VH-VL binders against Protein archease. Designs and how they scored, part 15

Target 1, 141 residues: Protein archease, of Thermoplasma acidophilum (q9hkc1)
Amino acid sequence: MDSDDNRTLSYEVVDHESDIGVIVYGKTYEELFSNAVYAMADLIVDVSRLKENRKMHEVITGKTPEDIMVNLLSRVLFYLDTYYILYYRITSKYSDGELDAYFYGSEIPEGIEYRNVIKAVTYSDLAVKPEEGYAKIIFDL
Short names: E, the ipSAE of ESMFold2; O, the ipSAE of OpenDDE; V2, 0.75 times the mean of E and O plus 0.25 times the DockQ between their complexes.

## First folded at step 11 (VH-VL)

Design d3 (from c16 with heavy chain T101N G108A, light chain E91Q; framework fv_relatlimab; at its last look DockQ between E and O 0.71; V2 from the best seeds 0.00; counts 0 for: pae E 4.3 > 2)
Fold by ESMFold2, look of step 11:
Structure d3 (fold): chain C 141 residues (1-141), chain A 122 residues (1-122), chain B 107 residues (1-107)
Amino acid sequence: as target 1 above (141 residues)
Amino acid sequence: QVQLQQWGAGLLKPSETLSLTCAVYGGSFRGYYWNWIRQPPGKGLEWIGEISYTDSTYSNPSLKSRVTLSLDTSKNQFSLKLRSVTAADTAVYYCAREDYNYRGVYTAFDYWGQGTLVTVSS
Amino acid sequence: EIVLTQSPATLSLSPGERATLSCRASQSIYKYLAWYQQKPGQAPRLLIYDASKRATGIPARFSGSGSGTDFTLTISSLEPEDFAVYYCQQQDNWPYTFGQGTNLEIK
C-alpha cells in the first residue's frame, strides 16, 4: 500500500427493511462525507478492485449537512449512471452550507460484478453528526 | 485572464534542494489542480506532480521519494521542492494549471508559467 | 505507466501544406489525450484536449481525431507560425506522460 491510498474502510452496514444503509465514523464533517462516499461506492462494487484514474471537482451546496450529504452522494450516483465513473474517494473543505470537494475514482471496468444497484439516497433516518462521531445514510435499492 | 508567474533559484550544486514557487493571478485557486512539469534542455516533457486546493497530491513515481508539493492559499501560491538533486535534474521547470470542471470537460494543462531553468553543476 | 510514441520524429513541410502527426499509446486511453505546441524558449500551448476538442482560441485548421491507442493531429493548411514541436499527452492515468515530440520544420 503506498501513500496515494487515502481511502478508508470505516463503515458498518445497517439493514432497513428492503433497503440498505451505512453508519460511517468520523470527528469532522469532511471525514464523515469522505467515509460516506467510500461506503456507498463499496456497496456498489468492491472498491479494492478499482484503480484511481479519474478525478473532478465540484462544490456541493445545501442548507444543512444532511442536505449536503444527500446532494453529494446523489452526485456520485449521477456520474456512475451517466458516465460509468464511480467516484469513491473525496478530499474536501466544509463551510457554511457548502462542501468544496475533489473527487477521485475509476471508470467501471468491463465485467466487474455489482454488489448492489443503488437507485437513490434517501432522507430516511439521515443523520450527519460529527460531534457524536457518526453519520447514518439509508439507500434505496 | 489567468497568469502563472514562477520563481526560484536557477543554479544548484549536487545534493541541494530545488525550491520553486508559482503564483496564480487573475483567476480562482479553487477548483483546479496545480502541476509541475519539467523539460531537460532540448528534450521532452516529464510530469512531476500535482496538488489540489485540499492538499491532495499525486507525484511521478520516478521522483516521488524526492518531491514535496505544497500550497499557500492565502497568497495563491504553490511550490515544488525536489531533494538531493543531481545533474540529471537540470531542466526548465514549469508550473501549470489543470482544469477538470463540474461539467466533466477534461482540459489538460491550459495555463503555464514562463519556465525556470534550473542547472545542477557537476 | 502509459508510453506515448509519436511519429514521425521530424516532418518537413512548406506553408500551405497539410500536416498529419501521429501518437500511439501503449494501452487504450479511450479519448483522454491532449496535444500541445511548443516554440523555442516558450512554454507549451494547449491545442487539443479529449482527443478532438480545440482549446479556447485555437484556429480551426487544427483538428484532432482518434480513440483507444491511435491518435492524429491534423493541420489542414500550414501557416508560418505553425512550425514548432508538437507533443501528445495522456490524461487517462497517473503518472501523466507525454510523447517524445514531433518536430514540424519548414522545408
Scores: ipSAE 0.317, ipTM 0.791, lowest interface PAE 4.3, mean pLDDT 89
Fold by OpenDDE, look of step 11:
Structure d3 (fold): chain C 141 residues (1-141), chain A 122 residues (1-122), chain B 107 residues (1-107)
Amino acid sequence: as target 1 above (141 residues)
Amino acid sequence: QVQLQQWGAGLLKPSETLSLTCAVYGGSFRGYYWNWIRQPPGKGLEWIGEISYTDSTYSNPSLKSRVTLSLDTSKNQFSLKLRSVTAADTAVYYCAREDYNYRGVYTAFDYWGQGTLVTVSS
Amino acid sequence: EIVLTQSPATLSLSPGERATLSCRASQSIYKYLAWYQQKPGQAPRLLIYDASKRATGIPARFSGSGSGTDFTLTISSLEPEDFAVYYCQQQDNWPYTFGQGTNLEIK
């Protein structure tokens, strides 16, 4: 976690056929996006065992909030696969199909056990509903 | 061209609060991290902290309990407050921009303010 | 925190000579290392980032090398305006830290 932020996040794991999903909670798009990034990262590895030492900025775009969610989480996977950095915390501002996101994370140290191997973010049962206070994301294992 | 212009009170008494502001001209807050660094007279450089456009902050643990960073997007300014100052806080204070590349590797501090001497004296 | 140690503390050379400045990290910082030049009464100026990449507008005579724990800044042929204090700085982890500086003075 951030040195100036002691926020604690919880999420629910959902089984979906041969895949795995999460339900995260939040009252704003930013909260849902942030919690989704954390939840996905924590499905991959115990993020409590990581220490932030990497950061980057990127603008995520999409036609719908659901598109933005998929694109955002796919970018996290991209950085993990390409640069071996797991970003598990974001701060952001959302406006009209654009998410201005700041990513924080770290490399995964040797000796840390992987919990899951996530291949892709899917649109199956995908929902981003701040008005109802939740988002649901299914991942392809 | 990007330019950083800073200001604030340069003379303080012990226990007072240091307050400095940095204005950014010719560029956006988005996509960068905004930092404060200080330099005691005749000594090296000490990183104080950073803040992003989304108000995410990191502060040096040596100063964390006394440091508050803030950003005012409406004025294109960011500020430093350092509480309970002592003579040890006497230094030239700089604001600086930190840039990055697409690979997540940060370049470093590429633009600096002109510096503000803050003297703490009883 | 990561400690950066620069050497030598003072380097006395003449214009036209080659300058070699060292920066050693207390642990590996990969290539997350920058070099700055500072002249009296001025803010530091970025010279090198990512250990070996020259910042915009920096003359070709400045070069950086190294990775892990050992880094070097080289000035191939000193110009009169190059005499100043040089600092290395790591971006590998918070808190960001600087070396104590090398004073490059004219002989």
Scores: ipSAE 0.863, ipTM 0.936, lowest interface PAE 0.5, mean pLDDT 94
ESMFold2 (binder alone), look of step 11: mean pLDDT 90; pTM 0.937

Design d4 (framework fv_fiztasovimab; at its last look DockQ between E and O 0.66; V2 from the best seeds 0.00; counts 0 for: pae E 4.2 > 2)
Fold by OpenDDE, look of step 11:
Formats: C-alpha cells, sequence, structure tokens
Structure d4 (fold): chain C 141 residues (1-141), chain A 122 residues (1-122), chain B 110 residues (1-110)
C-alpha cells in the first residue's frame, strides 16, 4: 500500500447520553466521509490491529450530505453484520447526491477485542460541514 | 465486449524509466480495480500493482520504490512507470481488470491486455 | 518475492485427470481466495477459476478448483489437447499487501 493508505486518522469521541458519537475533521466531503468510516470502525475495534485484505465498490446515494453519511456508515455496518467484514478505509469522489466509494477492510481476527457494539447510525445532532471543517455523528449502542 | 489496449516504449537503456499506458474500451472505468503484471522471458507471472478510479494503490513491495501508477479518468486510462530499469525488468507487461467483488465474492482479473514487450539492454 | 509453490510440470493423455497443487501460507491461501489462470502459448493469461472453486462463464466444468488450509488444487478432467498450457495459482497476501502468483505449472498432453 501507498503511504496514504497507511495514514492514521484522528477523531474525537463524544458522549451522548447512553450513546456514543464522534467528531471528525476535514476540508472536503470526501475527507469527512473517509474519516467518519475510520472513526466508526475504530470505535468497534482497534483498526490498527487489522490488515486490509478485502475491498468493495459501491455508490452511496442520498438527498443531503447527512443522508449520504448515514447511508455510508450504515452500509459499513451492514457488511460487518452480514459478511463479517469491517471496512475501515474508503477512497471516494463526491458529487451532488452521490458518493462513488471504494471500501477497504478485513475480517476481525480472533483475539481482537470489541470496543463497542454499534447498532445503528442516527440523525441525532448529525452534521456534515466541510465549510466549517467537521462532521459529527452519533451512534446507537 | 470490454477490451484493454496497452502501449509504451519497448526498448530501454539501463537507468531509464519504463512507461506504459492501458486504455479501457467498451466498458466502465469505474467500479473495477486495474492491475499491472509482468512476465520475464520464459518465467512466471509477477504482480506489480493495482490502482483504482480514486487513485488508491497497492504495489509489490519488491518494486514499490520504483513503481508509480496513475489514472486518467478523462481518457479511461491508467499508467505504469518503473524507474531505474535494469535487465531484470525485461519482460512482457500486462494490464488487467479485476472485476468487482460482489457480496463478498471476488471475481479475479477477468480481462487482460495483449501485453507489451519491454527489453532493457545496453 | 514470496510465491506460491506449484509443480513445474504435469502431464497426461487425452481423457485423463490431471491435478495441479498450489502451496502457500496462512497469510495468503490460508486467509484469502485462490484464483487460477490459464496461459496458452504466446497469449495473455485467462481467468480460469475465481474464489477457490468458481468458474467464469465459458470455462468448462472439466476445470475445478479446491482449497484446504494453506493449499489449493486445480483439477482438469477429461484432458484435451487444447488444455496444454501454463497454469498459475494466485492469492492476495496479507503480509505483503499484494497479490502473489504461483511458480506456474506446464501441462503437457501426451
Amino acid sequence: as target 1 above (141 residues)
Amino acid sequence: QVQLQQWGAGLLKPSETLSLTCAVYGGSFRGYYWNWIRQPPGKGLEWIGEISYTDSTYSNPSLKSRVTMSVDTSKNQFSLKVSSVTAADTAVYFCAREDYTYRGVYTGMDVWGKGTTVTVSS
Amino acid sequence: QSVLTQPPSASGTPGQRVSISCSGSSSNIGSNYVYWYQQLPGTAPKLLIFSNNQRPSGVPDRFSGSKSGTSASLAISGLRSEDEADYYCAAWDDSLSGYVFGTGTKVTVL
């Protein structure tokens, strides 16, 4: 992998009542979406313990960037639940209403501890604001 | 019928840079992964690297320091550069399409270019 | 540098069954799908088997793939003269973060 594929992304964890959230930072929609995928995955397991060996392509659609964020992260959860593959890195191109995304990840090896069990992505306090340089996502535990 | 056409200089001197291009015809550039593979004369296949529409790459660690891949989405093309070539880089170079993994099913490199012979000699 | 190990050659008479082994490790065949490619003389490789044992459209059922542990196998039943070719296994390697090919097997039809 290239150096960009091995970058460590930063995020902030936010407590929200009985749930958990993240604030990710980025100047573009693509950065925010990418960082959100990483952050959510890292909430589930220590992503640094994983080695990419699965990939997938999908176009994520939504009426708003917030919708796309929810649909994107929900899709990651779907693949984890259905195929036991955790996608924790994406590269993408965003245009109005569509995110052309390439997903990268792996199965979760035995011995890796789960940090959180995320049941769903919510719209609570959801914000996707590249003009302000951040996105906020709350997850249902 | 998807086809890959590839071209580039076939004769190089040592220390020069190999440059090859592969163009996709009859199909989408998006949604697939694009690979480079080479085969020295009379030898087996060696994977060089992979690149996507979004410019995400994997490369063979043995070649990583010398290999650069790029995409030109406006032309439906992807390219390979190998710097500081030696006689060991003499081979037939293939580009190949890796089909989308659907529902956890990887379908492999299903479309190949015809290959480009590259000879490195002093 | 890392490769999957195949026998250099295999042979059979028309109608016979020929098997080609492919030996790897836990970081490649043990963890990832195996692919098989057929390369006729002077041509580009052709996908023969994907995902361990699946055949692309147009590949006859005479060709079958299997995987167990860190090894894989390609079987050619009812060997035909047109099957004379080089065959390569392949898999993603987690440790290398890249694909690795087998050393290749030349199948000769006697």
Scores: ipSAE 0.823, ipTM 0.925, lowest interface PAE 0.7, mean pLDDT 94
Fold by ESMFold2, look of step 11:
Order: structure tokens, then sequence, then C-alpha cells
Structure d4 (fold): chain C 141 residues (1-141), chain A 122 residues (1-122), chain B 110 residues (1-110)
């Protein structure tokens, strides 16, 4: 990681009944999507223990920024469940209806301790509001 | 049929900045990683770095402090600068397209430019 | 200055099999896919093998790749005069966060 990147607050955990949620901060859609991917990954495992040696490119589509957020995070969960690869960092460009994203991550190391098992990304209280500087996402455990 | 065309100054003096540009024809600029590789005379290939459409980069650690890469999406071009050159930077420089996904579902560096010879004199 | 180690040369007569080794470490070949590139004299490299053992369309099946542990191998069966070229392995290296090429092997057809 760059020496300056650790100065940015990327997310806060919120309790939501029996599930878990995050608030992520950012001034752009790209920042909010990037910080949401990182936050979800860090809720699953300690991301500081992961390498960055797996990468891919996908275009994530959706009718709203909220739909794109759900589809984006659900895609990360799909790769984890199917291939045991956790993508925890993205770089992207957002336009109406699509997020053109490059994903970076790692195969899950043998013996890593899971912090949580996230079953799904929900629409509960879902908000993606760069003009207000935040996004909020609730996960089903 | 995708083609890469590259250009830049081929003769430099020590301490100057090497600057090369690679243009993509007949294909998409998005969805790939754009690489620079060099080959000193009579020697092997050395990876310099790669850049994505979204300006994400990786660079060879031995060169990183002197290397700057950039993209110009409006022109389907990507560029390499190497500062403070010496005779050790004399090489043929190649640009290459990389299609790298999970576990190599696509090809590696599957399209290459023809190379640009750069000579650092003095 | 980690590089993947290859023999500097290999040779055979037409029709024979030639194998080229590529030795790396746990941070590169041991954890990541291996690629092979062919470079004919005076030309740019060409992708020959990807993902350890896969051939792009148009690459003859007499080229085959394999990987075991921290080493990889390229085999050329039915050697032909047009196979006379330099061959390079490559892999991502986790410790360097980047690609490393092999030292290169010149294949000569006798």
Amino acid sequence: as target 1 above (141 residues)
Amino acid sequence: QVQLQQWGAGLLKPSETLSLTCAVYGGSFRGYYWNWIRQPPGKGLEWIGEISYTDSTYSNPSLKSRVTMSVDTSKNQFSLKVSSVTAADTAVYFCAREDYTYRGVYTGMDVWGKGTTVTVSS
Amino acid sequence: QSVLTQPPSASGTPGQRVSISCSGSSSNIGSNYVYWYQQLPGTAPKLLIFSNNQRPSGVPDRFSGSKSGTSASLAISGLRSEDEADYYCAAWDDSLSGYVFGTGTKVTVL
C-alpha cells in the first residue's frame, strides 16, 4: 500500500438487529464503491493478511447506484463462495447504469480466521449518496 | 484485428527522460491491462510495469522510482516515461496488451507492439 | 532482482523433443500461473502458453507446458526449423507485485 493511503477513514461498522452493516465515506461514486468492497471484505477476514495477486475486470450494471452496489458486492461474494478468491480492492469508472471495475484480491489463505460469514447483501436501509458523502449497506449474516 | 503502434525518441543523452507512446487500433481500450517491457541488446525481457484504463498501476520495483505511466482514453493511447536515463536503459521497448483474469481464463500478453529502439549515448 | 531461471540454450534435431525448464520460487511460480513466450529472431515476443498449460488458438499442439511446485517446463515435440527462437517463461511474483520473466532459452535446431 502507498504510505499515505492509511490516512483515509474508509468505513464504520453499525449494528442492525441480528445483522451487520457499514457506513462508508467518499465524495464520488467510485470512492463509495471502492470503500464498500474493502469494508465488506474486511468484515469477512482481516484484509491486512491478504496478498494482492489475483485480478480481473468486469462491468457491473444496474438501474440505480444502489442496484450497482448490490450487484458489485454480490459479485465479490460469488467469487469468494465459488473460487475462494476475495477481491477486496477495486478501481473503477462510474457512468449512469454501469461501473467499469478492475478487481484486486487474493485466494483465501489456508487457516485464515473468518470474522463473519456474509450470506447476502441486502436492500435494507441501502443508500449510495456521494453528494452527502456516504453509503450505507446492511449484510445478512 | 487489434494492433499496437508505438513511437518516441530513440536517441537520448544521460539524465534525459525517455518518453514512449503506444496507440491501440482495431480493438477496445477498456477491459485490458497495458504493459511495457524492455529488452537490452543481447539480453532477456524485463517487465517495466502495467496500467489499467482506470489508472491503476504496478511497476517493477527496481525501476519504480523513475517510471511514470499514463493513459489517454480519448486517444486509445498509453505512455511510458523513464527519468534520469543512463546507458543501462538502452533497450528495445515493447508495449503489450494483457488480458488477465481469475486463474487465466483469458490470454496473457497476447498483442505486442513491434518495439522501439532506445539508445542512451555518452 | 528475482528472475526465473532457464537454461541459456537447448538444441535438438528435427523431429526430436526439447524441454526447457523454468525455476522460480514460492512467491512466483509456486503461487501463480506460468506463461511462455516465443521470440523469433528480430521480432516481438508471441504468447505461446498461458495458465501453465493452455495454448492460444493457432499454437500447434506440439508445444506443451507443465508446472510442478516452483518449477515449470515447456516441451516442444516434433522439433521443426521454424522453432529456432528464444523462449521466455513469466509469472506474477507476489513479493514484487509484478511480473518476472525468465532468463531466456535459445533453442537451436541442428
Scores: ipSAE 0.309, ipTM 0.789, lowest interface PAE 4.2, mean pLDDT 89
ESMFold2 (binder alone), look of step 11: mean pLDDT 91; pTM 0.941

Design d5 (framework fv_necitumumab; at its last look DockQ between E and O 0.77; V2 from the best seeds 0.00; counts 0 for: pae E 3.5 > 2)
Fold by OpenDDE, look of step 11:
Structure d5 (fold): chain C 141 residues (1-141), chain A 124 residues (1-124), chain B 107 residues (1-107)
Amino acid sequence: as target 1 above (141 residues)
Amino acid sequence: QVQLQESGPGLVKPSQTLSLTCTVSGGSIRSGGYYWSWIRQPPGKGLEWIGEISYTDSTYYNPSLKSRVTMSVDTSKNQFSLKVNSVTAADTAVYYCAREDYTYRGVYTGFDYWGQGTLVTVSS
Amino acid sequence: EIVMTQSPATLSLSPGERATLSCRASQSIYKYLAWYQQKPGQAPRLLIYDASKRATGIPARFSGSGSGTDFTLTISSLEPEDFAVYYCQQEDNWPYTFGGGTKAEIK
């Protein structure tokens, strides 16, 4: 386990009709993307119950930071659905509409309860605003 | 072609800090998808993985050394470094820096490039 | 940590003979296994990755097989330059660990 394994991240859950959302905080795009990945993963399962044992690298692209956020989180869902690996931590560098990200996570052990089943990341009320120190993401349940 | 080269003092006194740098040439350390590792080999013995770092400062250290090891990346110099605190004779080894390629998703490619290694002797 | 055990510790063979090296993991590592060759005074050289894929520039006489816990490196016909120490290494989980090595020596 690296030094980030003991990091405590906080996020706020927001209700949105029949869906669920989060507000994460950060002063940089990288922080917001990282915290968003964690928050989404923690909505799915209690990530504190997971032991990090998988890593992956990928470049996420988008026309806007909001697009990148959707694509990033959608990619996490893709890996969960396809490979049954939940990535819940990332480190990254953001530049010129590209997010160069390293993903970390694990399989979900048997006996771990799912908190939510997230079907998709939406653009509803989507905001990525490091200048204001926050990002808001709504998920389709 | 990518080349790695270790540099640093070959002699360190007990209780001091071992400090090594790996200089990467023929490629940028800012290139995504790579992990940069340190691996050591005591004389006449096997290989021990010390830890890894990415240019995004993601680190993993061997638990056997975690409390004494720190790695860092200097993208401006195209280098990454290793520090081992409170060294003893047991830390005498040839130290290698190496690259791991993770550019292909789902494929582990091993350490495909190595430095030639540098001997560090801990002695009073 | 995952313990990698290699056997035999020493393998004495003649040029032209077939060499079979074994590597066992203390738990399943799927195919996250690499093989390295190391000659005296040199850094290890990657031979095989992902259990069975030859690294760039590695001769066809080198092949890897296996999955789970048991893996094998085969040299179909030993060349004089193949006498060296061979290490397996798991990439499944941190910390990465190496086997103790197999020394291929001339009989």
Scores: ipSAE 0.834, ipTM 0.925, lowest interface PAE 0.6, mean pLDDT 95
Fold by ESMFold2, look of step 11:
Structure d5 (fold): chain C 141 residues (1-141), chain A 124 residues (1-124), chain B 107 residues (1-107)
Amino acid sequence: as target 1 above (141 residues)
Amino acid sequence: QVQLQESGPGLVKPSQTLSLTCTVSGGSIRSGGYYWSWIRQPPGKGLEWIGEISYTDSTYYNPSLKSRVTMSVDTSKNQFSLKVNSVTAADTAVYYCAREDYTYRGVYTGFDYWGQGTLVTVSS
Amino acid sequence: EIVMTQSPATLSLSPGERATLSCRASQSIYKYLAWYQQKPGQAPRLLIYDASKRATGIPARFSGSGSGTDFTLTISSLEPEDFAVYYCQQEDNWPYTFGGGTKAEIK
């Protein structure tokens, strides 16, 4: 397998009554953010059915890693809602207060079946803990 | 002003690895929103995009070359590099490094800065 | 991959004349199209991006137009320094591809 086509799946789904959550694994902030973007995207549609044909760049800011996680995932939801582009892979560099991120994704095909419609990223039980090897995110459906 | 400069051997023997480095001055590779590319031009012919890399190690390679090429970034030296394995006479070309600016969302700017180019000859 | 076809291959004109160069994509690329100028022994120079926007420092006599599959570079009044090879290039999708070029030469 070459690196351009290889994707790492590293998340578990957590039931949360009428909402849905994920636990993602990683030893760095960059890994946790990357795996969270992928996990959220895969909860929305089957990412294996998407092409990687769109790219963009943004700097995501926040006072804490948890703020950055919410802002990052909320930005992905914004592009899906506004432009019908689902970014499901990022590469990034994290420094205090900033995530410098390169996003990769796909235009959503007309008529695609959604697995879930995620309304928002929440702060409920939100944790970003590379020192403990995981992040936990709860989504509002 | 940002400047790009290619460096590397001008002559490579068939089956060897071509290695080129692009040094960036007047700006930082660690500045977000840029892609760093290699583009080549065989003598008297058109341009072929080889690939791109971000300083966060995102890469895309031309499928025609993908099995033979790798790119890397060295942010401490403000450089990015190209390796082409198993070269043949068909790899003889002027090699350019170039920058693409994606700092503003949804604006695509083409390759705004180019190096001077370096001729690499693959001789039998 | 997206094939870019340029026409004409050669354009023979005199200084002061208007030049029109065509570029066609094998599929829609919306407006993700750039134009470059290349003189012998030099790197390409970006003229136009996003189909119609002039790059910094490019004279007003250069203009681009088009969307979808059909694009045009116009030089309103050729200067002696404008005789060069011109390439179009799409940025819609990997791999990025260039047209075969149009050589503008003195009649």
Scores: ipSAE 0.388, ipTM 0.812, lowest interface PAE 3.5, mean pLDDT 90
ESMFold2 (binder alone), look of step 11: mean pLDDT 90; pTM 0.939

Design d6 (from c16 with heavy chain D55E S56T T107Y, light chain D50Y D92E; framework fv_relatlimab; at its last look DockQ between E and O 0.70; V2 from the best seeds 0.00; counts 0 for: germline match VH .600 < .625, pae E 4.5 > 2)
Fold by OpenDDE, look of step 11:
Structure d6 (fold): chain C 141 residues (1-141), chain A 122 residues (1-122), chain B 107 residues (1-107)
Amino acid sequence: as target 1 above (141 residues)
Amino acid sequence: QVQLQQWGAGLLKPSETLSLTCAVYGGSFRGYYWNWIRQPPGKGLEWIGEISYTETTYSNPSLKSRVTLSLDTSKNQFSLKLRSVTAADTAVYYCAREDYTYRGVYYGFDYWGQGTLVTVSS
Amino acid sequence: EIVLTQSPATLSLSPGERATLSCRASQSIYKYLAWYQQKPGQAPRLLIYYASKRATGIPARFSGSGSGTDFTLTISSLEPEDFAVYYCQQEENWPYTFGQGTNLEIK
């Protein structure tokens, strides 16, 4: 969330063996990608306790929407691990296997408890279906 | 060879709406953030706001209620509207490009428009 | 908002001399600090970004240093064209803010 967007995002947590997953909802690819980024970030820490102060741009590519989803969420994890910045909000335009994405987020302040440690984004039961209004992502803990 | 050119009315009455447009030549909107900054005569610089290619905006809280930023990709232009102007809004207004790296490093405002003097007078 | 305070307000020097300009932030901004040069009737020109990185086309005599709250712009040997107003600017957080400027004038 930023100073101009007070939208509340919702997702469902799904248990998957020893891992954890989410179901996000949306009518467009952009909505699904955005909600997935938020959901994953919120699995890591309480995003509502963060104040947005970092931004960056990146084009995410993939052969399928599912590939784009994995690559997008993997990039978020990469930035967390490498630069210690959690990007939890994106705006984007999707076309022909290319996601033009603008990322927003922040560092995780001291005192904020980690909810989960996500090691990787997986292809297990992965689905990105705007026609059906949902996406499902399983994360490796 | 990126160039920013801006235009708009330079003389306004109080309560009118300031409207400025900035055209981008020699480059794409993608990958950058597009900003407006103003400078009252003989004073410092004040950041007004930014807009991305996806039309995500941030605005200075001091002006937020009166500011609207917009983007027209078909014309490669972005615009500023400032409502309910007063004498305090008299300034040179600049559009500027902000560069940001893949690694999240801030590159500053690297390209600027020529500036537009807007005078608010009754 | 984050307040940037520049010093001195005015700096009077001669060509060939070394200029040192300071910018202090009201809170830590790590390295999210840029320096600009502005001449009368012109838009600001980016000199330094990320505290110490020179923008494209900027002469080597310009250098930036610092991290956290204290930053410095140094001009090793002033050229006649360097006399202008200099601003620092932070991008640690919205709203982005500028210092009040240092006027570098010829003695």
Scores: ipSAE 0.846, ipTM 0.932, lowest interface PAE 0.6, mean pLDDT 94
Fold by ESMFold2, look of step 11:
Structure d6 (fold): chain C 141 residues (1-141), chain A 122 residues (1-122), chain B 107 residues (1-107)
Amino acid sequence: as target 1 above (141 residues)
Amino acid sequence: QVQLQQWGAGLLKPSETLSLTCAVYGGSFRGYYWNWIRQPPGKGLEWIGEISYTETTYSNPSLKSRVTLSLDTSKNQFSLKLRSVTAADTAVYYCAREDYTYRGVYYGFDYWGQGTLVTVSS
Amino acid sequence: EIVLTQSPATLSLSPGERATLSCRASQSIYKYLAWYQQKPGQAPRLLIYYASKRATGIPARFSGSGSGTDFTLTISSLEPEDFAVYYCQQEENWPYTFGQGTNLEIK
């Protein structure tokens, strides 16, 4: 998956006090979740410098799409912190209360330069709105 | 008890398309990667490719231009097509399950189909 | 691609003996290595995954070890049903590859 594809969805960085946030674009829940995972990963390291040689599957549950977004992104942070694997691409199927997600990523190379250290995903201003074409997520640094 | 059952035509002429199907019983179709592996008679194993429930695929570069992997979720089946076969494609073909479902630990290919001998006449 | 080289090609032993099979990778694969047993006319059977973990239903006489590039499958006391071909296989990266096999035969 090339990061410079001329048809690739993108994200925008927004300031939020002492933290950092993103706005991601997409017309479906699956697109918004995928673009959010990529955006968070790219805030952590330059994803274009990573291989794609690790994979896993997890079902992410939550009562709302916003809950699923927090839980999804928190799982990506968990694998980074615990196993030093950054999952930066997902393919998924969304249904009420459940995101059936296949994750793709890489072990973090030793000595890679971190862009940011993200501690947590927050509920601040959190929105997942495919009908409006966007999602907004704020991260604790 | 998970079981993989496979079928397809076992005799082909050169230039025909090999088509095999594998059905999954007794377990979840979701949450795994579904693979094809082949073994020429008396020789070792060669990985052909994989497909996930969300239809993400990877294929062996040596075969990629001739391989199509597909999924039928309504029947819990996945399929291999290999076009333009030659005698070099004569092998036993296996379907197999690959597990990555628990916390990033993988379990190798833990369940295999019974195998289908495909012979391409000379 | 990652090449796996197994040695010896053939190992001739008797029931009750200890078997040691080697698999070497052309580059580090950490612990992303599995071992399979294959008997004539049958599909391969998973023995060991993640270099050292026994698959469900595999007897304790089978053990795996190693990390990085050098891996070993050990059968502590051979049973008559253990004479077969053994393959190692890596899942560190696509394409996934198998070793060429070690034929464990009755002396």
Scores: ipSAE 0.291, ipTM 0.784, lowest interface PAE 4.5, mean pLDDT 89
ESMFold2 (binder alone), look of step 11: mean pLDDT 91; pTM 0.943

